# Designs tried in a protein design chat: VH-VL binders against q9h9l3. Part 10

Target 1, 176 residues: q9h9l3
Amino acid sequence: PRKMVAIDCEMVGTGPKGHVSSLARCSIVNYNGDVLYDEYILPPCHIVDYRTRWSGIRKQHMVNATPFKIARGQILKILTGKIVVGHAIHNDFKALQYFHPKSLTRDTSHIPPLNRKADCPENATMSLKHLTKKLLNRDIQVGKSGHSSVEDAQATMELYKLVEVEWEEHLARNPP

## First folded at step 1 (VH-VL)

Design fc4 (framework fv_fezakinumab)
Fold by OpenDDE, second read of step 2:
Structure fc4 (fold): chain C 176 residues (1-176), chain A 124 residues (1-124), chain B 111 residues (1-111)
Amino acid sequence: as target 1 above (176 residues)
Amino acid sequence: QVQLVQSGAEVKKPGASVKVSCKASGYTFTSYYMHWVRQAPGQGLEWVGWINPYSGDTFYAQKFRGRVTMTRDTSISTAYMELSRLRSDDTAVYYCARETYGGYSRYYYGMDVWGRGTLVTVSS
Amino acid sequence: QAVLTQPPSVSGAPGQRVTISCTGSSSDIGAGYDVHWYQQLPGTAPKLLIYDNSNRPSGVPDRFSGSKSGTSASLAITGLQAEDEADYYCQSYDSSLSGWVFGGGTQLTVL
């Protein structure tokens, strides 16, 4: 079977009024939650809004940050060929300016059995924080210092494991 | 048949530049990263860098940054590696080797197809 | 010079089992990056022998196996044959160097 990794990215605001989400940190963990990648990333454009409250990114983190182009290459090397798990993962891929094969993508924000297990509407988009609390009895994204992309990636992987067998079977019968 | 055909041996003077070509066939050129790896006589393998043939993005080993330039011509499925300011310790066999990338690539890691290598000799 | 450490040489008699170690660090193998192995027969280009720690490409016999643990990887060859005489290289990615790295290579001699 293909290797599985989970990814979570933090974005900062660039462009006019900081409305463009640019990759500023990327964390990738393996099936066991081991960190394979965790780097601060320097966007190619000027950062207008660090979005620190949510991203946890500060100006100091950008001093030795890996340039986007370089980081992107490193990340794509890790992701290529693997099943990539993420929450609302289309945002991560967008920030990476990369599109992973749909057949190899697992978005925990769009897995009805996961929502069902959490006593949530199957067609609703639930937050990673909520699902993690309900299903893993774990608090993530606590405090006001911003998210931990490593923690979020690990939580995402753990959530997927709960429905992996069922969902993989479903996908096998219903390929995207 | 999947193969990488490299240009012929080169003999250069110190300070000169060399450009090695690598023509791919039997597969979609733009669907695989192209690595360049060199091997000095009697020595081990050394990674030089890689190029994404689709985007043209390159990533070089720190040791070669500023001296190496990797390019590609997608119309003829050919990758190029140019090394400038050559010195004697650049004498080596230079290999191109593919590695999968992208959404349409096979699930396969590592450098699974290699060229036969191009000997570059730098001698005064 | 090589980031990954391999023994310079190993030897074995036909039919024996030999192992080649590849020792890395916390920034490469220890960071969770996969290890690949290459076989280089005399006068030829390297050939992918093992990918992603323990997988064999098609055409590679099952007497070749790879494993990874901690900061090290190992290539095992059982039922050693004369044709196995070659140089073997491990490869991984080093986050501190932001690049792929090779071991120094191991010359396998079949006695």
Scores: ipSAE 0.008, ipTM 0.555, lowest interface PAE 9.0, mean pLDDT 90
Fold by ESMFold2-Fast, scan of step 1:
Structure fc4 (fold): chain C 176 residues (1-176), chain A 124 residues (1-124), chain B 111 residues (1-111)
Amino acid sequence: as target 1 above (176 residues)
Amino acid sequence: QVQLVQSGAEVKKPGASVKVSCKASGYTFTSYYMHWVRQAPGQGLEWVGWINPYSGDTFYAQKFRGRVTMTRDTSISTAYMELSRLRSDDTAVYYCARETYGGYSRYYYGMDVWGRGTLVTVSS
Amino acid sequence: QAVLTQPPSVSGAPGQRVTISCTGSSSDIGAGYDVHWYQQLPGTAPKLLIYDNSNRPSGVPDRFSGSKSGTSASLAITGLQAEDEADYYCQSYDSSLSGWVFGGGTQLTVL
């Protein structure tokens, strides 16, 4: 567990009508919830839609943002060889143009025991906000100015820790 | 009808460059990654690289870095692969192939739609 | 020098079962990356036959099935027919190479 990190990324809209998701912020926390990385990231593409209501990203954040190529190198250096926890983590990995080994990936949106503890259907994809409220009695993603990727990464790690023993045992018996 | 239409066969001299085109139709060109894969006569499939048609971002197999360039033109839904400093062992059929959309937790998918291939012959 | 190892050829009689293996390493199949299979008829482009280890695209008969275990994957073809005579390729992703990788291909001969 000590070689485990949680990640959450914020994406902005690029492409026609802002339909393509491009990385604009990344937060990584360790097992205890301490921040290892938290940077605004400048996409290589023109930003059409900041998606501020969800991303929390504004034009001002792009002024000193780390260019994508540099940020990607820093992030991958942290993730490589570690168990990486996320929620709908494929979106984060796609935005990073990175594939993390499935055996070292934990997606809290696809862990049936976690949904079961929340009294949700095991095969449903539940939001991070819903699971966090049900299982941790915490409200995240509050307000109208966007989400905090630090808060989301911390919540994701805490959610995983609720099922860690059970899920690691399952993965040991059913390797991905 | 989703399809990829490639340019015709090319014959080149060693040291020349070749640029192969791949025109997409029947889907949103910018929503799917495009791969390039080659096959030398009587040999297996070899991955060359990919391009993100929206951003223009590319990633190439180590073997081809410094010799291959992938680009696209979104106005005509066309991807291009240019290979420079051609050698006789670059003789191959070059395919463009669309990356599949499948599964929510997976990023590195297979390729569901393929062009018919472009034969590039490097003569000596 | 293919990254994934396949037997160069397999053969079977009509109606029989054949299995084609695909062996990788800890950086590809063993790391949990999914395996995809392609069928290539002579003179044609490859066609996606199996994706994500065991799933069939629309139009692929249930005679074709895929499985994955440890560092290896297998394609099984039951009820062999003459039209199954083709080259078959497995494909995955390799983290040490940071790229898509193919098997060397297996030529299936229907006796």
Scores: ipSAE 0.006, ipTM 0.493, lowest interface PAE 14.0, mean pLDDT 86

Design fc5 (framework fv_fezakinumab)
Fold by ESMFold2-Fast, scan of step 1:
Structure fc5 (fold): chain C 176 residues (1-176), chain A 122 residues (1-122), chain B 111 residues (1-111)
Amino acid sequence: as target 1 above (176 residues)
Amino acid sequence: QVQLVQSGAEVKKPGASVKVSCKASGYTFTSYYMHWVRQAPGQGLEWVGWINPYSGDTFYAQKFRGRVTMTRDTSISTAYMELSRLRSDDTAVYYCARVPSGYDYRGAFDIWGRGTLVTVSS
Amino acid sequence: QAVLTQPPSVSGAPGQRVTISCTGSSSDIGAGYDVHWYQQLPGTAPKLLIYDNSNRPSGVPDRFSGSKSGTSASLAITGLQAEDEADYYCQSYDSSLSGWVFGGGTQLTVL
């Protein structure tokens, strides 16, 4: 497969009043949508707010969850040297406390041709849910039980594939 | 190996501003929170706030809100703390200190800078 | 004013055991937040001595130990030596203040 992966992370609230977003799940898929990594991750600090409505994370998922330091090492080993696709991916990298090279980063929330295909303003930041429904005719992030990071990573890769040829050519002519 | 090198001593008049720097080396700057702590002469330690060098997010102790600003420059692995509208009782040694990356804002301050003496006098 | 309460001074003779207390409230130590201890020699920056209640960093002698119970923590120093003469600070997190809190510091004098 191509040396390209898609990532999506779920965060819980830690720190003062639950205002800090701490990594609690990470999913990574390959170009074809096969799962390379999907683990619940135990924050080293007390979880103040599971944010279950959005994260899908409950106390039961923290049983046997991989400690943050170990999970981070595993994840970075997968991401290093690859093109990494995400939606609003800066949030995922922030949760991982990681900086990925801009030249190898693809953020589906900031790809003008993708918005154009969805009949949205090119410079607007559209949600993953909206773009997936509009362009793939698929509903994600449904129900009250929270989001699936596997589902989100898979949708993100499929969205990128719709504009991959055009966008890679653009980046080759206009390097970041 | 791991070091935090702070800028030199400053003497300021009341009402002025001071900007202290803390240059990190020997580790990945963006992977650890940077906290600031001060110590007035003959007094104890007082927490000022933290900055996440990766995101630029900050959080300040209530006492310093409106007067303190924390920033960083990732290209030179340097964190800054600026304190404005200085008073005589802001005279203190200001320390930067590293907290391990593990999201535990309650974690120990494992590496400290040597401190920057800020003297506020008329 | 410090949020955590420490005795201002403690004294001991070489070879003796001394303990330094750190008393908090229900919003910090009593809420289950970990306690850390720092040693400060005159004219130097604080140095991490004990983290997460009872753990020692590499290079800290086993003569230093920490414990925590209820709303209080203690630092114990056994086999007291002249080089232990320093200021000692406890630290925790306080949820009501949404911030880090330190004890007022304890000056240890080795007689």
Scores: ipSAE 0.000, ipTM 0.462, lowest interface PAE 15.8, mean pLDDT 86
Fold by OpenDDE, second read of step 2:
Structure fc5 (fold): chain C 176 residues (1-176), chain A 122 residues (1-122), chain B 111 residues (1-111)
Amino acid sequence: as target 1 above (176 residues)
Amino acid sequence: QVQLVQSGAEVKKPGASVKVSCKASGYTFTSYYMHWVRQAPGQGLEWVGWINPYSGDTFYAQKFRGRVTMTRDTSISTAYMELSRLRSDDTAVYYCARVPSGYDYRGAFDIWGRGTLVTVSS
Amino acid sequence: QAVLTQPPSVSGAPGQRVTISCTGSSSDIGAGYDVHWYQQLPGTAPKLLIYDNSNRPSGVPDRFSGSKSGTSASLAITGLQAEDEADYYCQSYDSSLSGWVFGGGTQLTVL
């Protein structure tokens, strides 16, 4: 079977009025939750809004941040050929300016069995925080210091593992 | 009926800019990504970029970054593609095309406009 | 110059079977990205013919079929008809270019 990794990215605001979401941190963990990648990333454009309360990113993190083009290359090298697990992962891929094959993508925000297990509507989009609390009895994204992309990636992987067998079977019968 | 109606042919000089419009009808404009593809005379198809009509987010092919700007007016379900600093090799039919889902990585363009010929000549 | 490689032309007689190949690389088809096919009749815009490797949109006859394997894809047309004379393009996504890519197109002539 293909190797599986989980990814979570933090974005800052760039462009006019800071409405453009630019990659500022990326964390990738393996099936066991081991960190394969965790870097602060320097966007190609000026940061207008660090979105610190959500992203956890501060100006000091950008001092030695990896330039986006370099980071992107590193990240893509890790993701290529893997099953990539994420939550609302389309945002991560967009920030990376990279789209992973959908057949190799697992989005925990769109897995009905996962929601069902959490006693949530199957077709609802639930937050990673909520699902993690309900299913893993773990609090993530606590406080006002912003998210930890490593923590979020690990939680995402753990959530997926709860429904992996069922979901992989479903996908096998219903290829995307 | 779902359709994309594009603006008429344009003739421009090198260095000028052109803005092509694409009006959508028959579906929810903001629900699907709008892509732009061009085709030089007698040549193949070349992807230019996409816009998310809902958010206004854009993503351009590397080749066109810095010269292309995609916008939209949701009030009239219209997408725009502006190409600046035109050169002769920009002469092409420019198409707008809808992606059938809200996920741009699906990549299939299920509805196409009829195309807008842009001719760049001195 | 196209990222995906197609034969520039194919031909067949009415009723025959023809195939159009689309050869990519490890960064596009070989990376697992789906392949789509478009038919472009003379003087018209492209039309979606096959999506997600082998699916037909409504209105596309079942004599059109698509397949994908490894770094390549193929479009097959059985029972060739005169109206099938057109250009055919394959499409996928290239991770290295961060963009959609097309084949160079294949001109199908019905003899």
Scores: ipSAE 0.014, ipTM 0.567, lowest interface PAE 8.3, mean pLDDT 91

Design fc6 (framework fv_fezakinumab)
Fold by OpenDDE, second read of step 2:
Structure fc6 (fold): chain C 176 residues (1-176), chain A 123 residues (1-123), chain B 111 residues (1-111)
Amino acid sequence: as target 1 above (176 residues)
Amino acid sequence: QVQLVQSGAEVKKPGASVKVSCKASGYTFTSYYMHWVRQAPGQGLEWVGWINPYSGDTFYAQKFRGRVTMTRDTSISTAYMELSRLRSDDTAVYYCARGQYYDSTGYLHFDYWGRGTLVTVSS
Amino acid sequence: QAVLTQPPSVSGAPGQRVTISCTGSSSDIGAGYDVHWYQQLPGTAPKLLIYDNSNRPSGVPDRFSGSKSGTSASLAITGLQAEDEADYYCQSYDSSLSGWVFGGGTQLTVL
């Protein structure tokens, strides 16, 4: 059995009109919610939009941020060989320019049993905030200071744990 | 219909540079990573690198870092691969190949290939 | 030079079943990455034959099948036909390299 980690990334806007989502923070927690990684990351391109309202990222966070290439290496070392849990995790992997095996990926935004448990349509894409409130009775992403990637990663892991047994069995029978 | 049309064969001397083009059609150019794969005569396939046509981000195989440059012109849906400081062992057919969809990181195969561009490096 | 290992050649008579193996390591196939297969007819570009271990793109007959187990994958061709004579390449991804890797290729000869 492989170890599980949960990941959440915050992105800023780069490129033309800030439409390119670039990694600016990455948080990784273990099965117990312990923080394994939490760093601000400096994109290789000029930041056009910090998206602070959502990302929580401000210019000051980039002063001593870890260069993307270095951070990427650090993150990949942690993720390699593990089951990686995330919410809409394809965005995180995309920002990392990293490709994790599908069979080792768990996306809490696409787990029907999780939605069912939250009295949501099984095939709907629910937000992490909503699921966390419904199933964990916890408020995340509160306020105007932006998201906490650590908090989000922890919530993601906790949500997955609620359906881990059922979902792992399902995946065993229906490998992606 | 997805098509990848590559530029014609090139003959270069050692030390020179070559730039191969790949014009994409039949799909949204910026929505898929473009990969380059080469094949030396009578040899196997070797991955060179990829470019994200939307962002312009690139990633090259370690073997080619410092010598390869991948670019794109989104206005004409064309990807370019330039290889510099050519040597004889760079002689190969170079293919562009459509890779993963931009919104998914789970598909790591190449579903469409260009017909290839032969680059011959000889004195 | 190839990261994935394939037999250099296989052969079979028409109508027979042939298999082509693709052996990786803990950093590619063994790391959980899917395996894809390409068919390259003489003088042509590679064509996607199998993706994600066992899926066939449209137009690929069901006599082609793929499987994956552990650090290895296999391409099986049943009802071998003359037109199947080609080179076959397996492909995966290596996380340590952050790059795509290919097998050395297998030349299939139809006797």
Scores: ipSAE 0.342, ipTM 0.803, lowest interface PAE 2.3, mean pLDDT 93
Fold by ESMFold2-Fast, scan of step 1:
Structure fc6 (fold): chain C 176 residues (1-176), chain A 123 residues (1-123), chain B 111 residues (1-111)
Amino acid sequence: as target 1 above (176 residues)
Amino acid sequence: QVQLVQSGAEVKKPGASVKVSCKASGYTFTSYYMHWVRQAPGQGLEWVGWINPYSGDTFYAQKFRGRVTMTRDTSISTAYMELSRLRSDDTAVYYCARGQYYDSTGYLHFDYWGRGTLVTVSS
Amino acid sequence: QAVLTQPPSVSGAPGQRVTISCTGSSSDIGAGYDVHWYQQLPGTAPKLLIYDNSNRPSGVPDRFSGSKSGTSASLAITGLQAEDEADYYCQSYDSSLSGWVFGGGTQLTVL
């Protein structure tokens, strides 16, 4: 079996004027799209801006949320030693204050063959929503109630599977 | 340097409401949560809830939901706790206490406390 | 009813060592949440004594120390002095209640 997972995180605004992005939800799915982890997470600082339109996070979600340090430990146990797929995944790792080896990281926002299949410039950074619509004929992140990190993680895994064979071959010949 | 100054003692009848104030000084009022804790005579400490002075967001312990309201006025660095439909068993000293909600190590302690406001509920 | 369990009283002579226990459950101390301790002198507000299991605020003597193991925490006071006579409260966070919880308090009597 594949030791591969996909991750998507939601961030809220903390710090002065809500300019700092802090982890507030994390979803992790396996190769088949089954949920391995999905928790609301309490940031280390008070929340100034829930960014609800984008994050889907509301005050009630913080009531039973897991504190950052505890959630981080749980998440890192799932990610360690696995191939981790994400979209603009640097932002997720930054929010987790975590370094994941480049050799085990797959960022669907920086896979030239994926952009090529979507008729987009190979070196452009395309949104998850755009790639999912073009390649999977599916609308994600619809409405104004915020994004579902589970939906985003599932879409990210499905997108990666479209280029998995050719991209893994590329990485084997050109190690990061 | 950090001070939390609370309003004076109150005597109320059952069914009335009481509003206790807590004026903060010596720090940036909006940078820390304000917690409220009560202590009935000869009894232990009981957490009531918190307010985030920056956003005005509040959260109350289940026991007090529907009867407690927390507010703040940032122009005078003052937090308020109002408890309605008072009962004799609401007789207690009510403390405000400063605390950051959480950090990377978990949920935080209350580092500075007001001197308390005695609320007596009697007929 | 307090969520965290403390003995209602402890006593000791000047110079002696006493320990005060604080027992929680799987939703608070057992879940990994830190334990804090407050000292309440007669007629005064509680004062932070120990935070994050074992840290002392500025001004707290070395005679006070804290520890945590599994679902329980302990406050140790060595070299007891008359001014240590007070109520001591432990505190943690409880995920099932989504809020802060306190122990019932322990009255320390210095004989």
Scores: ipSAE 0.000, ipTM 0.475, lowest interface PAE 15.5, mean pLDDT 87

Design fc7 (framework fv_fezakinumab)
Fold by ESMFold2-Fast, scan of step 1:
Structure fc7 (fold): chain C 176 residues (1-176), chain A 122 residues (1-122), chain B 111 residues (1-111)
Amino acid sequence: as target 1 above (176 residues)
Amino acid sequence: QVQLVQSGAEVKKPGASVKVSCKASGYTFTSYYMHWVRQAPGQGLEWVGWINPYSGDTFYAQKFRGRVTMTRDTSISTAYMELSRLRSDDTAVYYCATYRGSGSYSPYFDYWGRGTLVTVSS
Amino acid sequence: QAVLTQPPSVSGAPGQRVTISCTGSSSDIGAGYDVHWYQQLPGTAPKLLIYDNSNRPSGVPDRFSGSKSGTSASLAITGLQAEDEADYYCQSYDSSLSGWVFGGGTQLTVL
């Protein structure tokens, strides 16, 4: 396989009423699902809302967390020049304040063949939890203690691998 | 602060078309699907369809196919729903709504516009 | 007609418990899709009350709870108060329709 990684980030709420999404954890896995990076990240702004039910982030995780600027540099070194797979990945790139080339980006929330395999409308944005249950027969993001970005990144890579051959052929014929 | 601001009430004759707008603010407009839901007076909620504001892709409930068209203008963060060949039973409040949550087995609508009343009568 | 079935009305006295059912089929709730609940006060837009079967958004009191089993879901309201008087709608996704579906709504009357 080409050099390919999957990413999933957790964000906390900062800014007025906690409406700004700031990076608080990032996990990156390789093609086989091995963890290349997994760190808690300290936002430069005051955290208003930990969003713990979804993010899994608690105040204790911020103790000794990697400062945003340092974490960002480490993450970008891993992503640069690789095919990056994610689910609704524009949110992750926005939190990283980063642009990744469209030609090297694979968003499992916008791959029509993947939705078709899950018996969903081709252009709908389905959740990672739903696609993983339908196509991999696996429950992720269980309970109320928050999501594991490692688990989410691994599931995202496995989902992409189900359509990789078909989708790479499509992209070669229809460049983004 | 997420806000969805809809256009004002409309009165139309049967056979006409109506175009309702929904202006989004407080989030990245292109990052989330915009849904449309209607409610006839004294009746329940009925899903009409969605638009992906990033791509312009749409999907409509079968009942509305051939009569509804959803569009958006990213320069002003506004979504539109146009319903043509209006009948009296299209009289309803039309809501725009979006899903800002994550990890759900099916998306829910956590933000709603206040609704636009469309009255179809002769 | 609504795809999900709810009783058209339910009533209770202040302080009592009421339960509103939502019944689907093998292509929606029975297929494993999550159920969400909305409260609609007269003249207002629906407000999210319960999401992902049993979770409450910030600001929703713990008197409201949700559950799901098989092809059905339930909304329970304990310690019933006058301000709970509203219409309640369940919502899920239906794979055969490839779309979001709602229950017909339940009007709750207090007293």
Scores: ipSAE 0.000, ipTM 0.453, lowest interface PAE 17.9, mean pLDDT 86
Fold by OpenDDE, second read of step 2:
Formats: structure tokens, sequence, C-alpha cells
Structure fc7 (fold): chain C 176 residues (1-176), chain A 122 residues (1-122), chain B 111 residues (1-111)
């Protein structure tokens, strides 16, 4: 079986009116929740909106941030060949400008058994915060300081572990 | 109907630069990555790089880094690929290509320009 | 030098079945990335023939089929016709290069 990692990224707004989501932080944890990667990342374009309320990113975090291209290389090296778990992970991959195999991707925002376990509609898109509270009895993304990508990545991994066996079997029978 | 109209053939000397254009129509130009792929005469396809027309972000194949520059003019839905310090082995048909399927990242290319022949010779 | 390996040429008579192989590595096909195929008629731009290993775009006849296994993929053409004479390229993504990669191309000749 392939190694599994969970990823969570924080994005800031760049481009016209800050509508472009650019990677500003990326956290990767292993199956046990150990942090493999956690860096602030400097977007290639001028930051228009730090989106601090959600991202937790502030201007000071960008002073010594890792340039995007360098960070991207580091991150991709970690992700390559692994099953990557994330919540609404398409946003992370988009921000990374990276293409990960669909067959090796696990999106906890689209796992019906996970929703079912949380007494949520199977086809609904539930937030990481909600699922974490319901299934792990843990509060994440609390306060006004923004999200912690490490915390979110860890929560994502733990959520997936709850349905890993069932979901992996499902995927084996129904490959994407 | 999606159309990618490329500029005409170019003849350049070694050391020169060439800039090929690709005008897109029939879709939202800024919504899809524009890729460039080249093909030397009698040879295979080689991916050069992509540009995000919305942000202007680019990513080039390692082979071309330092020599290739991709840009775009969103006002006229046109992508540009400039290759500098040309050498004979840069002689190729250069294609612009895009993906209009689902998803934010292009796994393949379902629309192609007709190609622009760039000939580098002394 | 192409990252994916294809036979330089294949040939068949009308009505026959031909296959074109595409061999990758652990960093591309073997890494789980899908394989796509393009048909390039003489003097024309490539045309998408197969996407996501085995899917046919509209207008592509069912004589064309694709498959993937391990580090390799295959394009099969049944009921070979004269108009099938073309170059065929496989394409995937290489994680080590963070870029798209093509096979060297296969020239199909209809005898």
Amino acid sequence: as target 1 above (176 residues)
Amino acid sequence: QVQLVQSGAEVKKPGASVKVSCKASGYTFTSYYMHWVRQAPGQGLEWVGWINPYSGDTFYAQKFRGRVTMTRDTSISTAYMELSRLRSDDTAVYYCATYRGSGSYSPYFDYWGRGTLVTVSS
Amino acid sequence: QAVLTQPPSVSGAPGQRVTISCTGSSSDIGAGYDVHWYQQLPGTAPKLLIYDNSNRPSGVPDRFSGSKSGTSASLAITGLQAEDEADYYCQSYDSSLSGWVFGGGTQLTVL
C-alpha cells in the first residue's frame, strides 16, 4: 500500500481585485499526523488580499516566505507517489498548480460514508470544521486568527482514517 | 466554436528570438490554461510550457527555462510564446493548445492551433 | 528524447487489428497519471483521440480503444482503415518534471 499524506493550503488573493487564489502556506502531515512540511509561501504576484480572517496569513509571514516555485518543488516531491488526503483538495491542487492522479486523491469533502457517519446528507458538502466537530469532537478553526493549515491537515487525515477501510474498498471496486 | 489562430511561419537566424502568437476565440480565454507544444520536423511532440491567461502565471519545461517567455494579452485573447537564443534544433512547428474539460488543471489537450513553423538556419 | 516509449512504426492491412504500446515509468504512467492519445494526420495538428486512458471524444469511432496497466498503456485500432494512416502519440504527466510528456510517436501504415 502507498504512503498516505494529508495536505492543507492557505491562499491569499492576487491578481485583479484579489480574485486569484495564490498559495501562501502549505502544510503536509503523514498518516500519524506528524508534520512533514509547513511553510509560508511567497506568491509570484503581488498580494492584494491576505484574506487573514480565513487564511491566517499576514504580511509579516511573507517576509521570509519561500518563493512559490521553490516551495512547489518541495511540496511536489513529498506528494509524488502518495495517496493525498485533503478537504476540498481541488483548491489546494489548483493553488499549487499541480496535477495529482485522481486515483491517488482522497477528498474528505466528497466521501459519502464520512458524511453518513456524521449524520449528514451523503451528497452534501460539509465543512472540515463541522465534520471534525461531529466525528472527532474537536474544535478547529476557532478564533479570529484564521485557520491553521497544520491543524486542518491533521483533522483531515483523522477524518479519513475513520472511513479509510470502507472507502478504499469502495474505490477498489469503483476506480475513479 | 473554439478556435486557436496562430501567427505565420517564421525564419530566424541562430541567436535570434521569435515570438509566436495564438489568438483564441469561441471560449473564455482567461478561464483555461494555454499550453505550447512543439514538434521538430519528422519528430515527436514536446511540451514547452503553459500560461494561466488570467493571472499570467507560467510554468516552463526545464529544457526551455531561461529561453522561453510566455505572455498574454487578455484584451485580444491572445497568447504569446517567445523563444530566444534560437538554435537549429529549435526548428519546429509550435502549437498552442488548451483544455476545456472539467477541472482547473489540464490533463490533456483537446483543442490545438494549426501550428507555426519556426525555421532556424544560418 | 521522448519520455514515453512507443514503437516507431506499426503496420496492418485493412480490416486488421493493430496495437500501439506506450511505456512509461514510475514517475508518469506508473505514478497513476492517466494516458491520452493523439492522432496526427500528415500535415495537420494533433487531434485528441483517447482521453483518460480509454475514453473517446465525440467523433472518434469505437474502432479506437485505449487501456492502461502498470507503467504502460496501449492504443488498439480494430477494423483498420486507410484513413487511419497517421502518427499516434501517447501523452501523460510526469511528476518528476512537473510537466506533460509525450511518447516518441508511432507511424501507422495501412498496407
Scores: ipSAE 0.024, ipTM 0.704, lowest interface PAE 4.1, mean pLDDT 92

